# VHH binders against Mechanosensory abnormality protein 6 (mec-6), part 34

Target 1, 343 residues: Mechanosensory abnormality protein 6 (mec-6), of Caenorhabditis elegans (o01811)
Amino acid sequence: DLNKRVYNHTPGPCRVLTDNYKGTAGMTYVESQKRVYITLGYGRAHDLKTKTGIAFYKTNRTDGRSQQEMYDLIEMTINWNGYEYKKEFIPTGIDSYSSSNGRVLLYVINAHPNHQCIHFFQIVESSKLNHRKAICDPSFSSLQDIAVVGPDRLFVTNMAAFGRGWAQILEFSLQTGQGAVYYYDGSKLSTAASSLIAPTGIGYDAKRRILYVGSMIRESIFAYKVAKDTTLELLYEMMLLTSPIGVFVESKTGDIWIAAHPVIHESAWHYTHPENQNIHSPSQILRIRIQEEGNSWVTTEPYANDGATISASSSVVFTDEQMLIGSSFGRLLHCDLTHSYIT
Below, E stands for the ipSAE of ESMFold2; O stands for the ipSAE of ESMFold2 at other seeds; V2 stands for 0.75 times the mean of E and O plus 0.25 times the DockQ between their complexes.

## First folded at step 18 (VHH; framework vhh_7nfr_2)

Design Q_10Q (from P_53E with E106Q; at its last look DockQ between E and O 0.01; V2 from the best seeds 0.00; counts 0 for: pae O 23.2 > 2, placed apart)
Fold by ESMFold2, look of step 18:
Structure Q_10Q (fold): chain B 343 residues (1-343), chain A 121 residues (1-121)
Amino acid sequence: as target 1 above (343 residues)
Amino acid sequence: QVQLQESGGGLVQPGGSLRLSCAASGFTFSSYWMSWVRQAPGEGREWVSTITESGDEKYYADSVKGRFTIARDNVKNTLYLLMDSLKSDDTAVYYCARDRWTEGYQEFDYWGQGTQVTVSS
């Protein structure tokens, strides 16, 4: 509960990829490009001074780059195509869809408190994005994360009726169930699940057609079957005993990676006072492999930190024996997975 | 008045090499992704390779990866495909195609007439 202890450990050598932004909150892996795209500057949604944007990390370690260049982030240039509200862009949740011949779409949650939207981008050059459109809706009060199920077809989580502050904290303490999962079918937005308690991270297993949705307050992951008509049927709940914030599903294995906050009151304190350098929230990464659907799974913990190295982990990707960890208000970590006790 | 003209095809032995060219006119060549697509006798069209507008990124079908190289010259408005280690399965008509991706569409809008590549003993 309030006295949880976090014992620091890593899956192998780790390093800071960037400490130049207040927040590296969202990440998506694009296999066809061997790139992890990272959203930068989430802290601006909580009144921190920071630059916002999107960058990528190249996962191919044998492409001839020097040791110094191997860990570089490359910032994207955005062609907004005249979009009126481009200054109100605070990117956070992100996912992608790859089609044939190198074509990749990116879908990005805008967490700006006065402009909650889903932004649609095309990757058109190594470091260039074209903005296609934005979907904004009055019901978007606290968008958190996005899972893509097809081109321009996606689920998003809206965590609460109140977007931030003490009103949101009160909402969580009362467990009013004001969160939702919305679905965009390429033309229309609809409610896919309602009356949820603090939904956060979301991830999709395309092979099994299962959508995983984290609940920060229930400290669990809900698994939904995604029907052919994209309606959701709740299958089961996995109790984690830690607050899931980010969800990443490996495309090949279906293994589930969770960025989690093990001490929820320290997380709440950190989100309420992100400017205060003396307030940290522990960071935890879990890996879950389903053994028997709904009945058993194996959980390992590749990473844990008391908050001193990285506070409030919010996203994770795993690829090519590498793990990246993003955080709500802070730095981006990269770790090599070399320890045999982590599977 | 978009025009795409392929050349450089021919008969080659297995293991041989060919260089295909595609001369482009009637549009701003450097503003478009360009692709090679091939069609074997009696088969549908198969995507081979794509290059971004500046040549910054290059993409290949698994069947040709490591053997074919796509390139472009934005000064001469010419697209190239260097084919090495050719196999009989590479026998096809090769088409140069303009990709509409930078316009927001997932399709090709203009095609050349094609150039025949035949790999045979």
Scores: ipSAE 0.374, ipTM 0.745, lowest interface PAE 2.6, mean pLDDT 87
Fold by ESMFold2 at other seeds, look of step 18:
Structure Q_10Q (fold): chain B 343 residues (1-343), chain A 121 residues (1-121)
Amino acid sequence: as target 1 above (343 residues)
Amino acid sequence: QVQLQESGGGLVQPGGSLRLSCAASGFTFSSYWMSWVRQAPGEGREWVSTITESGDEKYYADSVKGRFTIARDNVKNTLYLLMDSLKSDDTAVYYCARDRWTEGYQEFDYWGQGTQVTVSS
């Protein structure tokens, strides 16, 4: 309610990986490369001046790099192959697919207000992206996040019918069900779930074939079974009592990591005035371990901040005892996890 | 140890042309927006021009539009300001600045020592 407080804590030592961009909104882990890819510059979608692009962080701590180099970000070069609208690129939601033949594909949501698209890339060489195609359907009004279930097969969340402004704020306040999950099957786009209330983060557990979709306004995660024909069946709702923005699913355990905004009205104020450096939104990271699907799970909170260190957390990745936290308009954090146990 | 070194200033007659250069070192030049800022005698600092990291967008103060051209060479790590149709009120020390410019907000985190441009008869 109105007296909600956020007590700062970390799972271990933390550091800023970058503070040079207005937004480090999305992240994905590519295990075959031991890299976390980060989308940069979401603030440009809210009229902030910032560089946009994609960079990666190398998670291998034993590859011979110096202590200073261990935390470097490496910027990707994009070969657009003559794509006409390359200057209208504001990357945000991101996911990947690694094939057994060594090919790594990267799928990126373009959050540009006038060019909402899904961009398809192939990672080539050590630091280059080759643009393959874009899908820019008229139904895309507020794309948020993407989950890959196969090569060129993916789900995306579209949060609202109105992409910005007071109309979108009213839509959220009235909880009109104008959000959707779309599915791309490799050739055609279809609606996989409709009439959703502010769907945001999305994550896929390939072992269990479960798609998790966050609802910012309902403060919940919805779990869908993904059938072999990739249709969705709603299984249950996990009420979090905090607004999920980003969802990351650990491949080996199925544990669900959530970047969340615990104080919804401060989040709303921050998003409408991102230029105001005195306006913060608290940042929270949850970890959920499913004990019995639909019936029992354990929730822990590895990270919380009142917004002073990192505001409006929007994405999280956990791998190799490391946690990265991205934010909608600000810095990227890295934490080492120590003494965090689920027994 | 970010370093910015301006050069190319001097005395020029009204209507003349001049090219300023700024050699950058100690950082990845191609990853930053860069700006020119000037300070006339007895005046505060005035933003002149900004260029994006790739050079695909260029911004100018109203006082210099149509007369000045900003450019960069990311191979040589050099920022340029090509000044044409110079006027006496362009007389100033011109500074190269590393720019974290956001809409409606000036943020320059590193500056050079400046180069003097004097426009007089």
Scores: ipSAE 0.000, ipTM 0.108, lowest interface PAE 23.2, mean pLDDT 83
ESMFold2 (binder alone), look of step 18: mean pLDDT 85; pTM 0.857

Design Q_31D (from P_53E with S31D; at its last look DockQ between E and O 0.05; V2 from the best seeds 0.00; counts 0 for: pae E 16.6 > 2, placed apart)
Fold by ESMFold2 at other seeds, look of step 18:
Structure Q_31D (fold): chain B 343 residues (1-343), chain A 121 residues (1-121)
Amino acid sequence: as target 1 above (343 residues)
Amino acid sequence: QVQLQESGGGLVQPGGSLRLSCAASGFTFSDYWMSWVRQAPGEGREWVSTITESGDEKYYADSVKGRFTIARDNVKNTLYLLMDSLKSDDTAVYYCARDRWTEGYEEFDYWGQGTQVTVSS
């Protein structure tokens, strides 16, 4: 809808955590550490000059830090272990696996146009990553997001058969359904779902074994049951009437948080002119509460902005009455949730 | 060349305390995560606690959380486990283990000989 309107509101007080990177596109919450890990520099994939990397935000408000330190990001140092293509690293989609004995693995999509890969890291010190391996399959043309279901076992979305250019524009215009969800079982990559229309964000509810996959063009979230053999069974489609980009699932409640672009043509302008600070895409965050038995749901909108404060929201994390919003080309935003009737 | 030697075990009454030590040599101690693992009579080995290279993060099994404290001294190359509020279920041989996590593997590659902890009235 060319005439969609966005009415600004917040769930409580908000602040900018960083504006130093062109993109804070992906986030994952590691509950055992009380940390949100953020990927930095997605704009490099669209030829913006920015540094790239991974940082974390500490969510514990009572750990004795000063008011000045409360909102700091801590940047990770990466030991590449001799990986040949480390200069082609543009991190975006991210997820994690935490073992009961304190080990944390990070899985990161490399969005470099000529080096689409999934990178496997481990956290070895408070702020260091050791690179373990990379998977770079010829079918990876437009990787978007990742959902981890076990150690080295993950689903990943590939948005389109053509990664860029005229062919991709035609693909979207005709809605040909050439996107896919791939599954990696620890050794072998396979197709878990095919013929999807622009799959984007992906999130996993481990308690219920439900995988949620966004479709940018259909403006919907698809819910799949993940069978024990990891095959996907479509359960239902939630029509959002807004383009989902990022998906976050609360581990305790199963509530689904969506980072979305409500005005797709303004999003398209922003992606084609990311250097122009006068071109914005509205940012929207939805929260979906599934009713008992999964047959109906209630949707609320904790955050909306016309793009002036944060443009092209791409990820969301909610924890400890805090919400973080990442964006494709810009700021990382933090909000306290104080408006119970909005959330 | 890698050597881990535990000490500080013994017989203690329920509710008592013990402090275990593990002297490390033959490797750069401050580069590795270190763990305590225990084995009760007739059972398999059970992970107890893990500490990061710098000691910045500490992790505990649910069965010992709140009662045990792991620590390290990277100057003296020594790993510690302070055990408080001991129960009979804590009776086991306690092992110090070097974690291959910092090399990118989920396994322990070197173990000490163990120290016996016995909690009985």
Scores: ipSAE 0.000, ipTM 0.311, lowest interface PAE 12.7, mean pLDDT 85
Fold by ESMFold2, look of step 18:
Structure Q_31D (fold): chain B 343 residues (1-343), chain A 121 residues (1-121)
Amino acid sequence: as target 1 above (343 residues)
Amino acid sequence: QVQLQESGGGLVQPGGSLRLSCAASGFTFSDYWMSWVRQAPGEGREWVSTITESGDEKYYADSVKGRFTIARDNVKNTLYLLMDSLKSDDTAVYYCARDRWTEGYEEFDYWGQGTQVTVSS
């Protein structure tokens, strides 16, 4: 709706963690390390001049660091092991797998228009990534996000048949359903769900074996049961009346956090003119608490902004009374949660 | 049944080199990650190095990085550890282990009998 209004509010004090990259689009929380990993530089996929990379934020604020260090991002060094196309790396969707023997694997979507792939990394030496392999299937036209269900076993969303431009706009306007969820089982890629309308964010609740998939155009979250053989069974749809872009599932509670664009036409305008500082897309964060699976849930709105402070929110992480918000072309925001009733 | 047999250990001077081998049988060797783990006298086991099923990725503990090289030969079903610039701290029994990682589990399920490496003046 053209008449939607966004009323600014926060769950507590907020600050900018970085403004140095054109895009802080994806995030994943690694509980064993108490770290949030952030992908940097998505704007390069839209021809903005920016560095790309991966950094992390340390969530343990009582680990003895000074106030000067408490909000620092630490950039990861990538060992590409001779990978030929390392210069065509625009990281966006990200997820992780932690093993009991201490290994942490990181899975990153490359959103480069001419090299859409899933990159497999291992975290080594605290701040180094060791590249393991890339999966670059011809069907990857508009990869958005990734959810890991086991070591080298993952789901990815492919939003549309057209990766950008007027053809993509027409595809969305007609709601032709050319998006898909793909599954990689460690050796082969298969289609887990097809004929989807603009699938975007994806999140996995391992305890319940439920995969949540956002649909930007339908303004909904679809919940799928993940069977033992990893096939997907649609359980229900949660209509949000706002466009979900990023999905984060709390591992302990199963609460669902959503980074959303409440005014889709302003989002579309922002994506076509990301360099224009006068064009904003409002940013919204929702939290959904399931009361009875498939039947009832409670939705709250911990954060909303008209786009002046943060535009086009694309990812969210919540842990330890802290919330991080990433954006498609801009800054990374950190908030303390001190307004407990509204979260 | 799964069998792992290490060889190549011995006595070496500081700064010296050794090559350890591990012959594997009773399973499809090329389907598994393989690791070297060592145990010094009176201490727990310490992970040393891991190699993927195809050998395209290799991982090392910080204590051995740059000095040790892991390798595999999937035709001969053999795992190797090339050890250079040996130090007294490297004295241990070295085990090869099958890594359950490729089955989606997070532990080593089969071990060899070990081969003694002793670094002394």
Scores: ipSAE 0.000, ipTM 0.165, lowest interface PAE 16.6, mean pLDDT 85
ESMFold2 (binder alone), look of step 18: mean pLDDT 85; pTM 0.856

Design Q_50D (from P_53E with T50D; at its last look DockQ between E and O 0.01; V2 from the best seeds 0.00; counts 0 for: pae E 18.1 > 2, placed apart)
Fold by ESMFold2, look of step 18:
Order: sequence, then structure tokens, then C-alpha cells
Structure Q_50D (fold): chain B 343 residues (1-343), chain A 121 residues (1-121)
Amino acid sequence: as target 1 above (343 residues)
Amino acid sequence: QVQLQESGGGLVQPGGSLRLSCAASGFTFSSYWMSWVRQAPGEGREWVSDITESGDEKYYADSVKGRFTIARDNVKNTLYLLMDSLKSDDTAVYYCARDRWTEGYEEFDYWGQGTQVTVSS
């Protein structure tokens, strides 16, 4: 549908948390700390001028003042421990693991075109990250997102065989199935699923052991059962009729939140010309509640925007009656959920 | 007190080359992105080029890409712009600017006096 219209709505009052970075692409919620960690500066991978880094938003608000909400973003200091390529760091996909003793590990995709890696950090001293190691593999051509299933055990999506340019455009047009999901078991990298068409967002429901993988071109979410040996068994496909980019799974309910691009050609044009303020891509957030696994689910749309307020939504987090929306090249949005029919 | 002083401008024929320099003092030069911005007579200011703190990444406006090269020397606290294949459209006052990029802002907080570049046959 080349002329799809997007009708703007919000789940409650919304505000901009930051517009100081070209991209707020990835987010993860750390329940033990009541923090949302946000990756900053994805636009640098597309030649936009921006600082890169990692920051967090505190979800536990004691006062509720609007000034506090606007300025409650705290940047992390990274101790690279002598890592040689620290200047080639463009963080995007992110996830975490929390142990019962309070130790928190953070896993971050580096989207730098010439240094695609997975970086392993430990959160220390409230606002510091200690770099532990990096995994860089020749097969990493277009890493998109990461889902953690245990300490140093993770799945990662690689969207296409070609990382950019006309070759990637042709690859998507032909739907050749060159994407993959890789698995890292703590020591070795392996292929968990292959021949996928433009896999993007990925999220894990630990209670049900279900891995959700978005397909941008298929406009669907695929659900996989994660076996004891971590092999993946395809369970079903949820057709969305919109391109999923980011996936967030609520740990308590299993509800699935999706950041999506409803108009594919506007999204493609925006990614080609991210510097042009007149070129917008609509932003959409979906919430899926599973009623009968594999057979029935209910989809609602807590947020939609034609791109004027936030363009190309790429990530979403919901917690504590709050929703955060990240974007590929732009601002970070925060909304309070006050409409009971949405929550 | 931040100070930026450009030099190296002058008159050159089309197809010629120039090297601009910008001496920086009053701040830790190696901690900031640095930029070149130009202003032609009767026009607004036009961004030309940026360089990261260490010089590892360089960015150019489309109008100068492939012809201009930005560089920095963090020992001498000096920013450079090497201009090749100059055109009459490159005639402008060229400013060295400190970029607030490292602070997460996209604005230039300190400017030099400017140096005139004139391309005329």
C-alpha cells in the first residue's frame, strides 16, 4: 500500500527527553535498578554529526515534576580498559542481564560500518561501564538487535549479507533470505537460524522460553521456542502489516511491544537522506497480548505519529506506566500511559 | 579565554589550491570537534567541514567533497583546511569554529576572525 495514512495518537501526555543526539536507537530496561538504558548516536553510522554514548533514565520518580522528567537522563562513563578501537563505537542494539546479587551486565551492538561487534560491559559505581570484551566476526555485516538469555549467552540478528549500498537494496528487492540469527554461548558463536528475510528486532520471553524475531520485509514477528540446547523451533508467525524494527517483551506479562515503520517507502527514503528535515518516516508502537499461544492474540496501537513529532521509531520500553520511544536518527520520547483502554 | 585565529587566505585562480590554518588557544584543543564554516558576500553562513577530537573521522559538505581536506595537529593546536580545485563559488570568508559536538549539542560556540579566500580569473 503506497498511500498508507498514519493517524496520530498518544497513550497519554508525551514529552521529549532529549533531541541532542542524532539517534536514540536502542533501549533496555533493568528492573533491579529501575533504569532504562539508551544507546545514543546511531546517526553517526549514516554520516550524521553526533556524539555517541550510553545513558539511562530513572523510572522510579519520587516527585513527578515535569522538569525532573525532562532532564533525568544520565550519561554513562565507559572504562575501555585499553580497548584499541574505542573511537569506532556506535552503540545501537542493547540488552542486559541482572544477577540476584545485584551485578548487572550490559551487552551492546556496535553498528560502526567497519567495526561491527558485540561489546560486553559490567555496570559499576552507579554510572560507569567497565568493558570486558568484544566479539567481532566476519559474518557481522548488518547487526541490528540483541536478546540475552543468560550471563554472556545471547542471540543477535544480522539483517542482510550486504551492509549497505545498492547491493543491499537489490538483496531486499529480491528477498533472497540472506539474514540470520546468531547465538553466542559464552565462548563460541554459531548460527541459530538462517535464510531469514531482513530480521530486525529481537526479544526474549524468559518465562515461556520464546524468542520473537521481527522481519522488516515480511512485516511479521516470528515466534521461536528456545530448546534446552538453545536450538530454535519455529512456532508461528504473527503478521503485522507494518515493518517491525524494535521488540520489547514485558517480563511479567509476556506482552510484546513493537516499534514499527508503517510506510516502507517513506522509511527507506528517510534512511537514505537522514539529514533532510523535510523527509519523515511515520512512527508506530504496537502492543500484542497473547491470549492463546499460537492461535490468538490482541493487538493495540498505543502510539502513532506521521513523523512530525518523532520519525522512524526504532525501540520501545514500557514500565511503571511509562513508555519510552527511541528513533533511528532523532529524539527520545517519553509518554505517561493514562488511557485505561490502552494499558 | 578561547581564541581562534585563521590564516592562509588569499587570491587564487580557478583550479588553484590553498591551505588554511587556525591557531587555537585558551582551551584543551584535543577535547573538541573543530569545524570550518564559510560565508560568501551577501549570503548566510555555510558549513564546510568537521573533524573529530583525534582526527579519526572527517565530514564534508557536498559542495566541497573530494576537493577539500580537513586535518588537525593536536601537538601544535592547529586546524587545517586543504583546498584543491578551487572554483569561483568557493569565494568566501572562512571561519574556524569550536564545535559543541562533544557536549551533545549541534552548535558552534566560538569563532575565529575569518580569512578571505578569493577565486578569480
Scores: ipSAE 0.000, ipTM 0.167, lowest interface PAE 18.1, mean pLDDT 83
Fold by ESMFold2 at other seeds, look of step 18:
Structure Q_50D (fold): chain B 343 residues (1-343), chain A 121 residues (1-121)
Amino acid sequence: as target 1 above (343 residues)
Amino acid sequence: QVQLQESGGGLVQPGGSLRLSCAASGFTFSSYWMSWVRQAPGEGREWVSDITESGDEKYYADSVKGRFTIARDNVKNTLYLLMDSLKSDDTAVYYCARDRWTEGYEEFDYWGQGTQVTVSS
């Protein structure tokens, strides 16, 4: 509806971790390091002047840092190892894998409109990334997000057949179902699910072997059972009545956190005019707890904003009573969770 | 103490059949995916088949599809591999493994001692 309104609320005190990048679009939590990795600079895919990169936030509050340092972001240095197209790197969707031998691997979607790829990194030293390889397939037209199921094995969402412009808008209006989930097995790329309507955020519950895929246009989350051979069996659809963009699954509880755009026409306007500081899209964060798989779940809304504080929320991480919210073109927020209904 | 004990291997002619068993103890068998993995002489370990906790889903490597059948009995805590139409390429030590799907697709945390299968005319 054109007259939909968003009422602001927070789960506790919030602050800006950075507003120095036009976009803080993707995040992943690495439990073994107590770090949230954030992709920076998505706005460059929409011709905004911004640096791109990857940074992390340390979630451990008892590691001896001063209160001045507690909210610092640490930028990663990337060793590209001679990769030819490093200047065309616009990081967005991100996920990680912690190996049994202590290595941490990082997998990042490159959202550059003419060089959409999946980049494979290893985290080395304290703040350095070694580039290992890139997978760039002709079918990658609108890559959105990534979910890792093993070392170099991952699912990725491709939202639409057309990557931008009026053709993509028409595609969404007709709900033609030209989106897909692709699977990379470490050597080959294959289609894991096809004929999807605008798949966006994707998250994997490794303990329960369930892959959650958001559909922006259907305003829903689809739950798939993931077989060992990585075939996907659709279990059910959770209708949200808001457009899911980012999905985060808590490893311990299986609770699902969703970064969503509740007013899709304002989101569309924001994406077409990201340089205009007077154009905002509301930001919403949902938390879903599954009571009976496929039958019942409880949804709460820890955060909502009309777009003035943070516009077009695109990612969320919850850990250690902390919530981080990333956005497509703007700032990164951090909130403490102090309300009883959330904690 | 987790224990996995394979049995039922032996010498079989090409085209023959063999039934492997794996007795499991020391853990809640019905809570885990179970797998068969084989290792031919001088080769690395090769995944053969998986079965879900309840046995309602079964998965096979391309090299054994249509010839091998995995099964489990959660009352007897026993995993089975029924091998038909055996070929010389199936000669290997076959291991029963507890599959840890949740952290890494290729991660197995406990293995049996293995049982030798030899296909020779």
Scores: ipSAE 0.000, ipTM 0.165, lowest interface PAE 16.4, mean pLDDT 85
ESMFold2 (binder alone), look of step 18: mean pLDDT 85; pTM 0.852

Design Q_52D (from P_53E with T52D; at its last look DockQ between E and O 0.43; V2 from the best seeds 0.00; counts 0 for: pae O 15.1 > 2)
Fold by ESMFold2 at other seeds, look of step 18:
Structure Q_52D (fold): chain B 343 residues (1-343), chain A 121 residues (1-121)
Amino acid sequence: as target 1 above (343 residues)
Amino acid sequence: QVQLQESGGGLVQPGGSLRLSCAASGFTFSSYWMSWVRQAPGEGREWVSTIDESGDEKYYADSVKGRFTIARDNVKNTLYLLMDSLKSDDTAVYYCARDRWTEGYEEFDYWGQGTQVTVSS
């Protein structure tokens, strides 16, 4: 809708955690460490000059840090172990696996246009990543996001058959349904769902074994039951009337947080001209509480912005009464949540 | 030959504190992650805490987080567990264990004989 307007509101006080990178596109919460890991520099995939990397935010407000230190973003050092294509690393989609022994694995999508891969890391020491391996498959043309269901077992979304250019534009215009969800079982890649229309964000509710997949063009979230053999059974579609880009599932409640673009044509314009500071895309965060499986749910909107404060929201994490919002080409926001803004 | 020897266990009231030590020998202590694991009477072993080779990264089971602190001294080849706010549920034999995570395995290959911690009035 060319005339859709976004009414700005926040769930509480907000601040910028960083504006030093062109893009803070993906985030994952690691409860065992009380850390949110953030991928930095997605704009490089669109020819913006930016550093790429991975950093974390410490969510524990009672760990004795000063007020000045409480909002620090700590950058990770990556040990690539001789990986040849380390300079072609544009991290975006990210998820984690925590073992019962406190070890943490990190899985990161490389959005580099000519080197789309899934990178497998182990988090070591205080702020270091040890690269374990990369999975690079010819079918990876437009990887968007990742959901981990076990150690080295994960689902990824591939948005389109063509990764960029006029062929991708034609693909979306015809709505051909050339997107897919792939599954990696620890050794082999397979197709878990096919003929999808622009799948984007993906999130997994481990307690209920439900995989949520966003569709940018359909403006919906699809819910799949994950069978014991990891096959997917479509349960229902939640029509959002906004384009979901990032999906975060609260492990305790199963509530679903969506980073969304409410005006898809403004998002398309922003992605075409990411260097133009006058071209913004509105940012929206939804929270969905499922009350009965596929029968009813309650949707609230904790955050909305016309794009001036944060443009093209692409990821969200909620934990410890805090919300972080990442964006495709811009800053990372942190908001404190109060009861009046999230219900 | 790898040897791990725990000490510092004892009887303590609820809310009390203890410091466990584990003396390590027969291997390059500073090259290994180290862990504490406990076993209550009649139960299986439960992981408690892990520390990386430098001491910079520390991990805790949810049942002890905020109450226990793991530490190491790579000069003295000694692993520590500081236990505060002890509860009766913490009663167990505590073992230190050499962790093979650095070698890419999720397992412990060497264990001490254990030290008894008893929390009761």
Scores: ipSAE 0.000, ipTM 0.223, lowest interface PAE 15.1, mean pLDDT 84
Fold by ESMFold2, look of step 18:
Structure Q_52D (fold): chain B 343 residues (1-343), chain A 121 residues (1-121)
Amino acid sequence: as target 1 above (343 residues)
Amino acid sequence: QVQLQESGGGLVQPGGSLRLSCAASGFTFSSYWMSWVRQAPGEGREWVSTIDESGDEKYYADSVKGRFTIARDNVKNTLYLLMDSLKSDDTAVYYCARDRWTEGYEEFDYWGQGTQVTVSS
């Protein structure tokens, strides 16, 4: 940990999709639309001047777009429908539900310090979001990420951090596990898992009914079986030896993609000085292929950077031989995967 | 005031084609998602296809994917369903439905009277 060195490499050619926002923290893939939705502007939660919003990237590379248009992002327009607290919106964790009727719902964590909520949106008119409702609860102190298991049915991670400062978070986490996973069943909020140590990214494998929850401080992924009644049974822990921040599960293979911070003290320094361009946190993307559930898995590293190109990777999506990497305070990257031995 | 009128149903041989139309009036057609839903005798209603307000995005049930095509004409306020490679299983009353998704709800609020499609061998 003290002497970690990150060796830069990529799975193929990469490019910047946007530099226009301070933070591209969360992403979700909507297969029915061939779109990746991205939350923008997380840096505002850490006092950076930035616009906030939601945009999407079209993954279909054969849809007749020109070379110049192929990598464009399309910003969504939000109709808040008179929601009183629309000015307190810092989107971060995001996930989606596609109904059999072709409707797509987006569920977005609001990371605003004074308005920690889950916002429910419907996609309309191709690039417009209609706000449906918000779920705000006094227990929401540090919402991190969200995983959808059905329409308006979702799990969220909450860090019960007692304040700012990475040193304080580390100290309290070592002494007590005050984080939780909450479950919303469409009407009621309940606690699905408690006494967790710094839960972060969360991802759901619908075919196996397994929920993966990252722990930043334990540097591991916990795998839970999701029962029919949606209660969680801990199956096992995958020790990563790197701090998982974002989790993406491939629907077809069940492979697990992790956006991670391999040097946690540099990550902590970056979060306390996000405006300083000389302070970087390394960015790492792992891919985990389960060989035998609970017994063995193979880990590869499709991407790593010492922080110079992209700092503090926070999310990852893989689809159609393409990988997108989001970051807490910075740019959004897109990479083509051309080296099968890495992926 | 809202009216949806289906037409174009009839009797067809297996492997044949039909085109259904739905004339819409009494509302701003171009502002709404529209769907086709069918009901076979003695069965519940089955969603068939949905199209967004502009016609850019189209969705199909697995049972009809690759065989049916949904379309709309926002100048004529008309919804279409082109049914190709018809099978006996496609025999049903077909309904045009206005989708409340544009208003933020997952349900249909207005339905036509339906048009009968019969595929006979």
Scores: ipSAE 0.000, ipTM 0.196, lowest interface PAE 15.0, mean pLDDT 84
ESMFold2 (binder alone), look of step 18: mean pLDDT 85; pTM 0.855

